# Ledger of designs, part 65: VH-VL binders against q9h9l3

Target 1, 176 residues: q9h9l3
Amino acid sequence: PRKMVAIDCEMVGTGPKGHVSSLARCSIVNYNGDVLYDEYILPPCHIVDYRTRWSGIRKQHMVNATPFKIARGQILKILTGKIVVGHAIHNDFKALQYFHPKSLTRDTSHIPPLNRKADCPENATMSLKHLTKKLLNRDIQVGKSGHSSVEDAQATMELYKLVEVEWEEHLARNPP

## First folded at step 3 (VH-VL)

Design F5c (framework fv_fezakinumab)
Fold by ESMFold2-Fast, scan of step 3:
Structure F5c (fold): chain C 176 residues (1-176), chain A 118 residues (1-118), chain B 111 residues (1-111)
Amino acid sequence: as target 1 above (176 residues)
Amino acid sequence: QVQLVQSGAEVKKPGASVKVSCKASGYTFTDYYMHWVRQAPGQGLEWVGWINPKSGYTFYAQKFRGRVTMTRDTSISTAYMELSRLRSDDTAVYYCARSRWYDYFDLWGRGTLVTVSS
Amino acid sequence: QAVLTQPPSVSGAPGQRVTISCTGSSSNIGADYDVHWYQQLPGTAPKLLIYGNYNRPSGVPDRFSGSKSGTSASLAITGLQAEDEADYYCQSYDSSLSDYVFGGGTQLTVL
């Protein structure tokens, strides 16, 4: 059995009109929810839109933030060889400019048994906030100060653990 | 150097099967999903399915389940799409294209015309 | 019905601006899956034109730009040239279908 971690990233807007999503924070937790990594990350391009309502990133967080190249190296050392759990995790991997093997990737936005437990259509895409409220009776992403990537990573791991046995059996029989 | 080379045009009768190949070169074959996309004459692009070259796992669009089979041979970096029980409305150019998970198709084969006629 | 909706045709004169829309839903564009655009010249394979909503691959002129808002995306072409006459397709991913989805395509005629 491989070790498992959950990841959640926050992105800010760079490029023309802030339309490019660049990594600005990454949180990684282990199976028990303990924080393995949580750093603000300085994009190589000028930040034009902090997207603070959603990202929780403010200008002060960029002071002494880890440069992207260094942060990426640290993050990839943690992810390599592990099962990585995320929600809409394609956005996180894209921001990291990283390919993680499909066989070791678990996306809680694409797990039909998880939707079934939440009384949602199996193939619908449900937000992390919705699934966490329905299945864990917990409110995340509350208020106007932005999301906590630590909170989101922890919720994502707990959601995955609800279907882990069933889904790992499914994947063993139907390798991705 | 980075390219996808497809097999040549095929003419088949209704009820037959066709197998199209797509040979990858210039990149690590197992790092990308291989997709098949078809286009009937004068019509739009229609996604058929993908194969993970590393595992051999496949996923097909519902319309093609039961008629399409995707395989690969990692020793020669080649992907295959076989479509069975052909009908005249299967006449199309069949493209292979690569992507990462949930990503775009940055590299396309030139297409293989499959004509199904009596 | 198509998962992503595009107008079947658009036309413009040389030097003009045209915009091609791509309308999706909460399971694809609305779920923050990126929109990508492909240009298909007659008799050729599709070519990546815009990726990740806004990015241009090397060799694509600044005249081509992408935007995204809510459940929709748009491709804008400024300074139209005869060589732009082609079919344009948007593409995203749909989580409810677990499918890569294309728009129906838009034929651009340069008058």
Scores: ipSAE 0.000, ipTM 0.458, lowest interface PAE 16.6, mean pLDDT 87

Design F5d (framework fv_fezakinumab)
Fold by ESMFold2-Fast, scan of step 3:
Structure F5d (fold): chain C 176 residues (1-176), chain A 121 residues (1-121), chain B 111 residues (1-111)
Amino acid sequence: as target 1 above (176 residues)
Amino acid sequence: QVQLVQSGAEVKKPGASVKVSCKASGYTFTDYYMHWVRQAPGQGLEWVGWINPKSGYTFYAQKFRGRVTMTRDTSISTAYMELSRLRSDDTAVYYCARVKYYDSSGAFDIWGRGTLVTVSS
Amino acid sequence: QAVLTQPPSVSGAPGQRVTISCTGSSSNIGADYDVHWYQQLPGTAPKLLIYGNYNRPSGVPDRFSGSKSGTSASLAITGLQAEDEADYYCQSYDSSLSDYVFGGGTQLTVL
C-alpha cells in the first residue's frame, strides 16, 4: 500500500489579540517513528502570543526559522500522495493552508475503534495525551516547558498502528 | 570566526562519481541549513540543493534528482555532496554555503572557497 | 524556467552611480520572496552584499543599497570605486519550482 507519515504542528498566536493560529513548528515522522522533517517556521505576520506553555516555542527559535512560504512547500512535498496521520489534524492542515484528500487522511481524534480500546465513548474526542497514556502506557506532554511535536507525531503514529488493520478494512468498505 | 573548509580539486572521468566535503567551524553546525551551489567556467551560479544538518532531511533541484546525494556527519561538523554519473557539463566549482533566514527567505551568508571538479576523458 | 533576468553588463566611471536590475515573475519576487545580492570578485567565492531586499551585512558600505518593486528588484551602487569591479548576482526563491533561483549575473566595469 501507500506510504504513511504522521504529522504534528505547533502554532503561535498572530493577528488581533493573538487569536489567529499561525504555523511555527512542524514535525513529520515515518511509519517506524523516524523523523523526516522537524523545523521551526517563521510566520509572515508578527507573533503576538508564543503560547509557550503548549507550543514550546520561544522568541529564540524564530532566529533561523524557515520562512512559512518555503516550509509549506517542503512539507507539502512530503505529504503529497501519502496517508497522513494526525490528531485533530484539521488544525494542522488549516495552519498549513492545505487540503489533503480525505481518503488519505487519518485523524486519531476521530477513530471509534481507538476510543473503544481506551474504554472511552466511541464518539468522544479524546486528547492525544489521554489516549497515549491509556493505550501505550506512556506519558507525553509532561511538564510546563511546552509540547514536543516530534514526541506527539511519534505517539500519533503508534496509536494509529494499534487500529490500522481494522480501520483500513472499515475505510475500504465505507470510502470517505 | 565562522569558516567552511572544502575538500581539494577533483579530476574525474565521465560516468564516475565525486564526493565533495565541507567542514564547518565557528558556529553550531546543526543551527543552519547547508546548501550547495555550482558555477561552470565562465557561467553563473546554479543551486543544487540543501541539507538540514539537524534532521538529515535533504531537498534537491529537479535537474540533479537521481544523481545527487547530500549527507552530513554531526560528530565532525561536515557536510558532503556526492554527484554520480558525471558528464563533461558537470565541470564546475562546487560551493557549500550556510543559509541564514531573514523574514521571508534564506540568504547565503557564509560560503566555502569552492571545490573545482573537472570531468574529462 | 523562472530564472531571474539581469543585464549581462553595466559600466560607470569612478564616483558615478549604477543600478543593476533583477527581473522575476509572479512565482518568485512577485510572490514576495525576498531578494538577496552577492558580489563575486574574480577567482573568489560570492560574498553576501544585500539581504532581505534592503539590508546590509556588517562591513558592507552604505554606497550599496537594494530596492524591490512588483516582480523586480534593483541594486544601486553610488560613488563607484575601482574595487567594485566584480560580477553581481541577485537571488530569490521560486515557489513553483521549490528552488532557490539566481540571476544570470551582471559584470560591472569601472571605466
Scores: ipSAE 0.006, ipTM 0.553, lowest interface PAE 11.1, mean pLDDT 87

Design F5e (framework fv_fezakinumab)
Fold by ESMFold2-Fast, scan of step 3:
Structure F5e (fold): chain C 176 residues (1-176), chain A 119 residues (1-119), chain B 111 residues (1-111)
Amino acid sequence: as target 1 above (176 residues)
Amino acid sequence: QVQLVQSGAEVKKPGASVKVSCKASGYTFTDYYMHWVRQAPGQGLEWVGWINPKSGYTFYAQKFRGRVTMTRDTSISTAYMELSRLRSDDTAVYYCARGPRYFDYLDYWGRGTLVTVSS
Amino acid sequence: QAVLTQPPSVSGAPGQRVTISCTGSSSNIGADYDVHWYQQLPGTAPKLLIYGNYNRPSGVPDRFSGSKSGTSASLAITGLQAEDEADYYCQSYDSSLSDYVFGGGTQLTVL
């Protein structure tokens, strides 16, 4: 059996009009929700838009932030060979410029049994906030100070644990 | 000298499955993603999904999740797309197309496989 | 409906200039995802014409050029020739859909 981790990344806007999403924070937790990694990450390009309402990132967080190349190396060492859980995880992998095998990837935005438990259409993409409130009775991403990637990664792991037995059995019968 | 050679036309009844093949040559098969794109008669292009031939990792358009399966055989440099539970509106030309790993364009296309779904 | 909007048709005479627009939104072209263009001659597979907003593959004449601004992109064809008569598709990536998205296509008529 492989070890399992959950990841959540925060992105800031770089490039023209701040429309390029660049990695600015990454949090990784283990199966029990313990933090394995949580660093602010300095993009190689000038930050045009901190997107603070969603990212929680401010100029002060970029002081002593880990440069992207170094952070990426650290993160990839943690992810390689593990089952990685995320919500809309393609965004995180894109920000990391990283490929992770689908057989070892679990995306809580695309697990039909999870949506079914939340009384949502099976193939709809539901927000992490909605699923966490509906299934775990917890409010995440509260207020206007931005999201906590640690909180989001922890919630994502707990959501996956609700369907883990059923979904792993499904994947064993229907390999991705 | 990149070539993508697809299997021949198929006629299927509603509810059946179809498996289209795409044999690659002229490059290292595992260095590029293989995408699948379809085009219904008189309609535009619609992306179905991609496979990374090196890992077997796949990613499907939301519309096709649960009905499409992409696989490959690296020993013969061939990619496959299987579409199940066929409907009449799945009638289309299905193309395989090569994509570079870190870019989102499709640089070489197969000639297409016509799949007709009718009763 | 197509996620990227193109005019359904455009026409020009030989030697003239035509432009084909491709209009997106904040989740695709506006999010600084690149725009690529494909040419589809009647009865053939699409062929990559422009990639990465403005780059030409080997063998594509410099009469074809691409541009991008804000949420929109354009394909320009100068010195129009009869063999340019084809369907043209723009393509980008949409972060909200997690899909590769195409425009509805533009039929170019020369004559």
Scores: ipSAE 0.000, ipTM 0.450, lowest interface PAE 20.5, mean pLDDT 88

Design F5f (framework fv_fezakinumab)
Fold by ESMFold2-Fast, scan of step 3:
Structure F5f (fold): chain C 176 residues (1-176), chain A 119 residues (1-119), chain B 111 residues (1-111)
Amino acid sequence: as target 1 above (176 residues)
Amino acid sequence: QVQLVQSGAEVKKPGASVKVSCKASGYTFTDYYMHWVRQAPGQGLEWVGWINPKSGYTFYAQKFRGRVTMTRDTSISTAYMELSRLRSDDTAVYYCARDHRYSYGFDLWGRGTLVTVSS
Amino acid sequence: QAVLTQPPSVSGAPGQRVTISCTGSSSNIGADYDVHWYQQLPGTAPKLLIYGNYNRPSGVPDRFSGSKSGTSASLAITGLQAEDEADYYCQSYDSSLSDYVFGGGTQLTVL
């Protein structure tokens, strides 16, 4: 049995007018929701826009943040060989400059049975907040202080567990 | 006052080791990475490595790996750099420098410690 | 040998504008790593002059400005003053070396 983890990343704006998304926090939880990794990450480029309303990141969090190259190495050691669950996970992998095998990737924004349980069109892309409220009856990303990537990673794992048996059987019959 | 105070000049023989100290004051020592940068007489700046004072985690420039060790003592807000197997070309002013909050730059520098290696 | 290339010297008269170039490669400045600039007066420690390509620390006059384009960066000094006579270093990060890298330094002479 392969180990399974869930990941959620927060990005800040770098580059011209803050339009480039750079990794600034990463949280990884195990199957039971225990935190395996949670670090603020210092981008190699000057932060133009903290995007605090979304990211929850403030200048204070960058003071002891782990440099990107070091954090990336730590994160990749955790992810390699594991089933990785995320929501719109392509954004997280892009920020990490990392390719994870599709056969070991589970994206809760693209699992038709999950949307079906939430009374959403099977091919629609629904937000993590919406799915969590509909299926877990839990409010996440509450308030104006920004998102908690730990909370988001935990919610993502719990959402996946609702369809795990069904979806793993589907993938076994229909390999990606 | 926000400052970094370094230990005094050292004279060493080839093959010896030297340990330079850097005492931080006026800010929270564990909130900033500490870097070490050296400058040989009449030459440019050369990065040696950094330490995270909170975790004790270190990272060294390739040129110095195996010869440099960085440590810290949080109880006295002091960082240390030890360089072993000294050569004459290690003669330089060694600076401690605080990681700049918003970039990979260095915003606060010690006054430097001259290390002279001669036979 | 320095990883970032700077001219060894530059000169100007008081009130004049001078620019100091810093040329990198695809693994450092070209990879969008920020460029920082330091001023070093004789016998003193370097002082942070520009960080994050174009930002000034408190106390640095607006006569000093930074810019970045492609694999290169520049420090511009306008209204040159005698006290600007110093060595200037650019600094970035190089992903292929996993190191913080400095330019070789530029000696500014105020004529």
Scores: ipSAE 0.006, ipTM 0.520, lowest interface PAE 12.5, mean pLDDT 87

Design F5g (framework fv_fezakinumab)
Fold by ESMFold2-Fast, scan of step 3:
Structure F5g (fold): chain C 176 residues (1-176), chain A 119 residues (1-119), chain B 111 residues (1-111)
Amino acid sequence: as target 1 above (176 residues)
Amino acid sequence: QVQLVQSGAEVKKPGASVKVSCKASGYTFTDYYMHWVRQAPGQGLEWVGWINPKSGYTFYAQKFRGRVTMTRDTSISTAYMELSRLRSDDTAVYYCARLRYGDYEFDYWGRGTLVTVSS
Amino acid sequence: QAVLTQPPSVSGAPGQRVTISCTGSSSNIGADYDVHWYQQLPGTAPKLLIYGNYNRPSGVPDRFSGSKSGTSASLAITGLQAEDEADYYCQSYDSSLSDYVFGGGTQLTVL
């Protein structure tokens, strides 16, 4: 079977008034939740807004950060040819400036069976925090000091595993 | 107490490779990045790169990319720096140094390994 | 060439005061990355002398002090002693290079 990983990225604000979302951390975990990649990433542009409340990124994290171009190469080597699971994953791929094949992409914010299990409308976009609490009885993204992309990637993989058999069967009958 | 113990001096011919070790003790090896810094005879300090001992991921100064490889073995708390395609101007003392989280200073240094490249 | 600029040498007599400058740019010291100072006695590894612009590690006498302003930092040594004769290096981080950067070093001679 094809290998599967889950990804979650943190972005900081660059550009005019900090309106551009630039990659500043990426975490990738395997099927069992073991960390394959977790590095702080230095954007090529000056950071205007660390967005620390959500990103958990501070100036100190940039000191050991891998430059974007190098980090991107490392990340893409891990993702290529694998099924990649994420939550609102288009934002992560956009930050990576990367196109991943639709047939190998699984977005837990757009899987109707997952929303059904959480007693949510099938076509609603529910937050990772909400789905994780409802379905796994775990609190993630607690506090006001920012999110852990490792925690988010692990939660995302576990959520996907709840519907994996059902959703893979659906995709086989309804190819993207 | 923290100690970084480096391997002994090496004499190599141009074109060869050298692998220097740095054994850490007195702290949790995976909690601190390990850096390598070199110093040519009579010259200043030059940063080579770092390894994250927890993940194994590395980053190298542009000057050394393609020739340097940093690795670690967590079971023996040891970091390695391998430099290939040696030139005479690679003759230097190579230091391992621990980076402290917080202010990002090099708080502990190994005693250095002299690498001499001569024909 | 060194990214941070230090004078190549400085000298003073016992009991005097000397200062060693470290000049950077907007991508390092000017970007509010801290400056650290190392003392290297002849034939030895560098030893941390000042960290985080002005903090002393345990065992470093208060004769050594650091300061930072704009794109520059300074190391001040008061009450010079013969054993202070050494090379001194400043160090910071440069965000544009993603490198840890050192000054070229300053040789302190105690006359």
Scores: ipSAE 0.029, ipTM 0.644, lowest interface PAE 8.2, mean pLDDT 90

Design F6 (framework fv_fezakinumab)
Fold by ESMFold2-Fast, scan of step 3:
Structure F6 (fold): chain C 176 residues (1-176), chain A 120 residues (1-120), chain B 111 residues (1-111)
Amino acid sequence: as target 1 above (176 residues)
Amino acid sequence: QVQLVQSGAEVKKPGASVKVSCKASGYTFTGYFMHWVRQAPGQGLEWVGWINPYSGATFYAQKFRGRVTMTRDTSISTAYMELSRLRSDDTAVYYCARDEGYSYGPFDLWGRGTLVTVSS
Amino acid sequence: QAVLTQPPSVSGAPGQRVTISCTGSSSNIGAGYDVHWYQQLPGTAPKLLIYYNSNRPSGVPDRFSGSKSGTSASLAITGLQAEDEADYYCQSYDYSLNAWVFGGGTQLTVL
């Protein structure tokens, strides 16, 4: 069996009008939900919009944040060769400026059996918050102070475990 | 060569059914979702539905539910779309198109289209 | 009717720049779904031109670029050539309709 991790990233706004999403925090957990990595990350570009309501990132978190180049190297060492689980994970990989092989990528926002278990249309992109509440009976992303990427990564791994056997069989017969 | 080859043009009378085929080659047929998209003469693109060739699972746009059936035969890497109770406004070119079945991605490979004409 | 709104036509001279807008709503582009663009030459099937908002497939020149902001997306074509005369369609996903949705198409005329 190949090692599996789950990832969740928080992004801040950089570039014109803060419309570019730049990595500002990354959390990675193992199969059991133990934290392997959790760091605030300093973007190489000036932060225009902290997007604090969603990201939970504030100016104070940038003071001792790991520079993007160094954080990226550390993160990629953890992800390389592993099955990586995430929710809308293409956003995370884009922020990391990283290509992870599709055969080793699992996106809980695009697993039809998972939506089916939640009594949701198979084609709908359901939020992590909704799937977690429906299938795990747990509230995440509570309040207005921003999300916890550790909490989100842990929930994502637990959601994947609900369909792991079925989805791995699907992917073995349907390589991306 | 990676390609999708569709069946030839069909002429049908109102009330009839039509079944269009789409044969995949050059890639793992069960590794990608197959979509059906239609285009009436001089009009835009309209999504009909998808089939997952691996599982046989299907999902149809609300407008076509009850009239469309999508199937596949993995032994010959062929997907089918059958549309019943045809009306004149079903006259269109019907395309099959492939997507990775992951991340709401693009339709990266298209068949050349099958013209279905519904007339009296 | 089309769920995403595009201008029905756009025109430009060789060498010029044109942009084609694609306006959605809160249930599709505004919900964070990515936008893909297709080029359809007369008498042919659509061909993928831009995917995931701004990426180009192999073989598509860098004269074509895409962007997305808020509830809208835009396709930019620079250095217009006669061969660019075609219909252009944007595409996204709509969670309230549970459907892939297309723009109405924009006919580009190179004068």
Scores: ipSAE 0.000, ipTM 0.464, lowest interface PAE 18.1, mean pLDDT 88

Design F6a (framework fv_fezakinumab)
Fold by ESMFold2-Fast, scan of step 3:
Formats: sequence, C-alpha cells, structure tokens
Structure F6a (fold): chain C 176 residues (1-176), chain A 119 residues (1-119), chain B 111 residues (1-111)
Amino acid sequence: as target 1 above (176 residues)
Amino acid sequence: QVQLVQSGAEVKKPGASVKVSCKASGYTFTGYFMHWVRQAPGQGLEWVGWINPYSGATFYAQKFRGRVTMTRDTSISTAYMELSRLRSDDTAVYYCARGEFYDSYFDLWGRGTLVTVSS
Amino acid sequence: QAVLTQPPSVSGAPGQRVTISCTGSSSNIGAGYDVHWYQQLPGTAPKLLIYYNSNRPSGVPDRFSGSKSGTSASLAITGLQAEDEADYYCQSYDYSLNAWVFGGGTQLTVL
C-alpha cells in the first residue's frame, strides 16, 4: 500500500496588479491528521496583494519565511511517491510549480460519491467549507482573518477517508 | 473537425528570433492546455513548455527559460511560441500539442513547423 | 540525450510480437509517474497510442498494449502489420527536472 498525505496551500498576489498567485504557506498532514509540514514561504518576487481575507498571510509572516526554492524542495520530498489528497488541488500544484502523478492524486472537489453523501449534484464543484459542514458537522474557514491551511488539510483528509474504500475501488477498475 | 493548424516553415540566421503559431479549431480553445514539443532532424522529442490559454499562465523547461515566450490570442484561438537568440542546434520541427490539463498526456498534435537555423 | 532509455531499433515480421522497453529512474517512472506512448509514422506528427500506462484511445487496436513495473514500462505489439512501421516514443514526468521527458525513440521495422 502507498502512503497518503493531504496538502493545502495559501497564495498571495504577485506580478502586475497582484494577479499572479504565488505560494506563501503550505501545510501537509498525514493520514491521521498529524502535521508533517507547515511553513510560511517567501515568494521570489514582490508581494503586491497579501489576499489576507482568504490566505491569512500578513507582512509579519514573511519576516522569517522559508525561501520558495528551499520550501519547494522540502515539500516535494514529502509528496514524492505518496497519494496526495487536496481540494481543488490543481491550484496547490500550480503554486508549487509541480506535477504530481494523476494516478496518485485525489481531489475532493471532484469525487462524485463525496458529493452524493453531501446531497449535492455529483458533478458540481463544492467548496471545502460546504462539504466539511455537511459531512463532518464542522465549521472551517471561520472569521475574517483568513484560512488555516492546517485546518483545511486536516478537513480534506477526513473528507477523503469517508469515501476512500469506494473511490480507491473505482480507480482500480477505472484508472485515470 | 478537431485540429491544430501550425504556421509554415521558417529559415533564420543565428541570433534571430522565430515565432510559430498554432491555431485550434473544433473544440473550446480555453478548455485545454497547449504544450510545445520540438524534434531535431533524425532525433527524438523534447518538451519546451506549456501555456494555459484560459489564464495566459506559462511554464517552460529549464533549458529554454530566458529564450522562449509563449502567448495566446483567444479571439482567434491561436497559441504562439517565440524562441529568441537562435542557434544552429535549435533547428527542429516544433509541434503544438493539446493536453486536458498541464499534467495530462497529449491527445492532439499539430503537424509541426520546421525551423531551420543556418548561416 | 534522452532522459528515458529505449532501444534505438526493433524489427519483426508480419504476424509476430515485438516489445519496446522504456527505462526510467527514481525521479520519473520510479517515482510513480504514469507512462504514455506515441506513434510517429514517417513524415507525420506523433499520435497518442497508449495513455496512463495501459489505456488505448478510440481507434487504437487491441494489438497494442502497455504495462509499467518499477522504473520501467513496455509497449507490446502483437500481430505485427506493415502499417506499424514507425517510431515509438515513451513519455513520463521527471520531478527533478520539473519537465515532461521522452524516451529517445524506437524505430520499428517490419521486415
């Protein structure tokens, strides 16, 4: 059996008008929800927009943040060879400038059985907050000071565990 | 018909730049990534990079960073690859190829554009 | 130089079976990245032949099959036909290079 981790990243705005999403925090948890990695990450380019309402990132978090190149190396060592669970995980991998094998990737925003359990249309893209409330009776991303990537990664792993047996069986019969 | 139509062959001097176009038809241009792959005469395939036509985001193989620029024009469903400071070993057929995402296989290929760099 | 290793040539007679290997390393196939195969007929662009190790696109006959084990992948062609004469390329992703990588290509000659 292959080991499994869940990831969630926070991005800040860089580039013209702050429209480029650059990695500024990454959290990785194991199958049981224990934190394997949680660091603020310094983008290689000037931060134009902290996007604090969503990211929770403030200028003070950047003072001792790990430079992107170093953080990326650390993160990839954890992800390589593992099943990686995320929500809308394409955005996380894009921010990491990383391609993870599709056969080892699980995106909780695109798992039809998970939506079915939440009484949502199977092909709809539901938010992590909505699925977590419906299926785990837990509120995440609460307040106005931004999201916790640790909280999001933990919720994502727990959501996947609700459909893991069914979905892994589906993937074995219908390889991606 | 679902297809990728590329611009015609180019002959350039060393140090020049070349811009190759790839016009998509028969599918939603912004729904797929566009990759660029080259093949030197008698040699194998080499990946250059990708562009997301929806956002304009790009990613280039390390070997080409600083010399390649990928752009697109959504109004005419066309992707472009510009390679600057050409060397004789840039002589190759340049292909555009479609992927469902940046991490997907290439299910549709253009016919290629031969770029010859010679003095 | 190609990152994935393929034999430069393979040959067979009509009706025979041939296999083409694709050998990678721990940073690509060995890291769990999937392998895709492309067929390039003389004078044409590559065409997708096999994707995600063993899947066939519509229109590809079941004579073509793929497999993957450890750091290597293989393409098998049974019931070899004259129109199979082409170059075959494997493809995977390499996380150390952060790039799509291809094999050097295998020229299949149908005798």
Scores: ipSAE 0.006, ipTM 0.588, lowest interface PAE 10.1, mean pLDDT 89

Design F6b (framework fv_fezakinumab)
Fold by ESMFold2-Fast, scan of step 3:
Structure F6b (fold): chain C 176 residues (1-176), chain A 119 residues (1-119), chain B 111 residues (1-111)
Amino acid sequence: as target 1 above (176 residues)
Amino acid sequence: QVQLVQSGAEVKKPGASVKVSCKASGYTFTGYFMHWVRQAPGQGLEWVGWINPYSGATFYAQKFRGRVTMTRDTSISTAYMELSRLRSDDTAVYYCAREDLWSGYFDYWGRGTLVTVSS
Amino acid sequence: QAVLTQPPSVSGAPGQRVTISCTGSSSNIGAGYDVHWYQQLPGTAPKLLIYYNSNRPSGVPDRFSGSKSGTSASLAITGLQAEDEADYYCQSYDYSLNAWVFGGGTQLTVL
């Protein structure tokens, strides 16, 4: 059995007009939802747009935040060799400047059984908030103060656990 | 159906810049990463970098940082790779190649553009 | 200077079997990254031959197969034919370099 973790990242806007997404927080939880990592991360470039409504990041969080290079090393040490669960996880890996093995990646935005259980088209990309409400009867990403990456990572792991047996069997018969 | 059509061969002097184009057709241009891979005469394949045509985000191999720039024009489904401060050892065939979002493999390749750097 | 190690050449007679190895390290194949294979016929661009260790794209005959174990991968070609003369490259990803990496290539000669 291979160990499993869930990840969620928050990004801020850097570069021209704030259009580049740069890592500003990362949370990683284990199979039971216990927090293994949760740090604010200082991008190497000037932050143009905190995107606070969604990211929950404010200037105060950047004071004493872990520099990107150091945070990346810590995060990759946790992820390497593990099954990593995320929602639209390509965005998290892009912000980390990291490519995780496809066979060890589980993206809850692309697991047809989850959409079926939520009464959604199998191949549609549904939001984490919608799937969590429909399948776990829990409201996440509530209010206007931004998202909690810990909350999102925990919800993502719980969603995956609903289909884990079925999906792992599917992947064993149909390797990615 | 999927086609990647590259610009023609170029001959440049050391110190010059070259800009190679790759025009995509037969698929949604913004749905796939575009990579650039080069091959010196008689040598193996060397990865240069990628661009995400949707966002314009780029990532370059360490060896080429500071000399390569990748761009795209979504209105004509064309990706570009510009390599500056050319050296004789930059002589190579430069390929564009498509990757389905983080799949890690290149399913379609352009025919290549020969760039010759000589005095 | 290739990150993944392949033999520079391999040969076989028509109808025979050959195997091409691809040896990596703990930062690439050993870290769980999948291996893909490309065939490059003389004067042409590389073409995807095997993806995700052992899968074949449409149009690739089943006499081409791939496998992966530990830090290494292998491409097997059975029933060798003259049109198989080509260079073969393995590819993976190296997380320490943060880069797609290729083997040095193997030239297959069909005798």
Scores: ipSAE 0.019, ipTM 0.634, lowest interface PAE 7.5, mean pLDDT 90

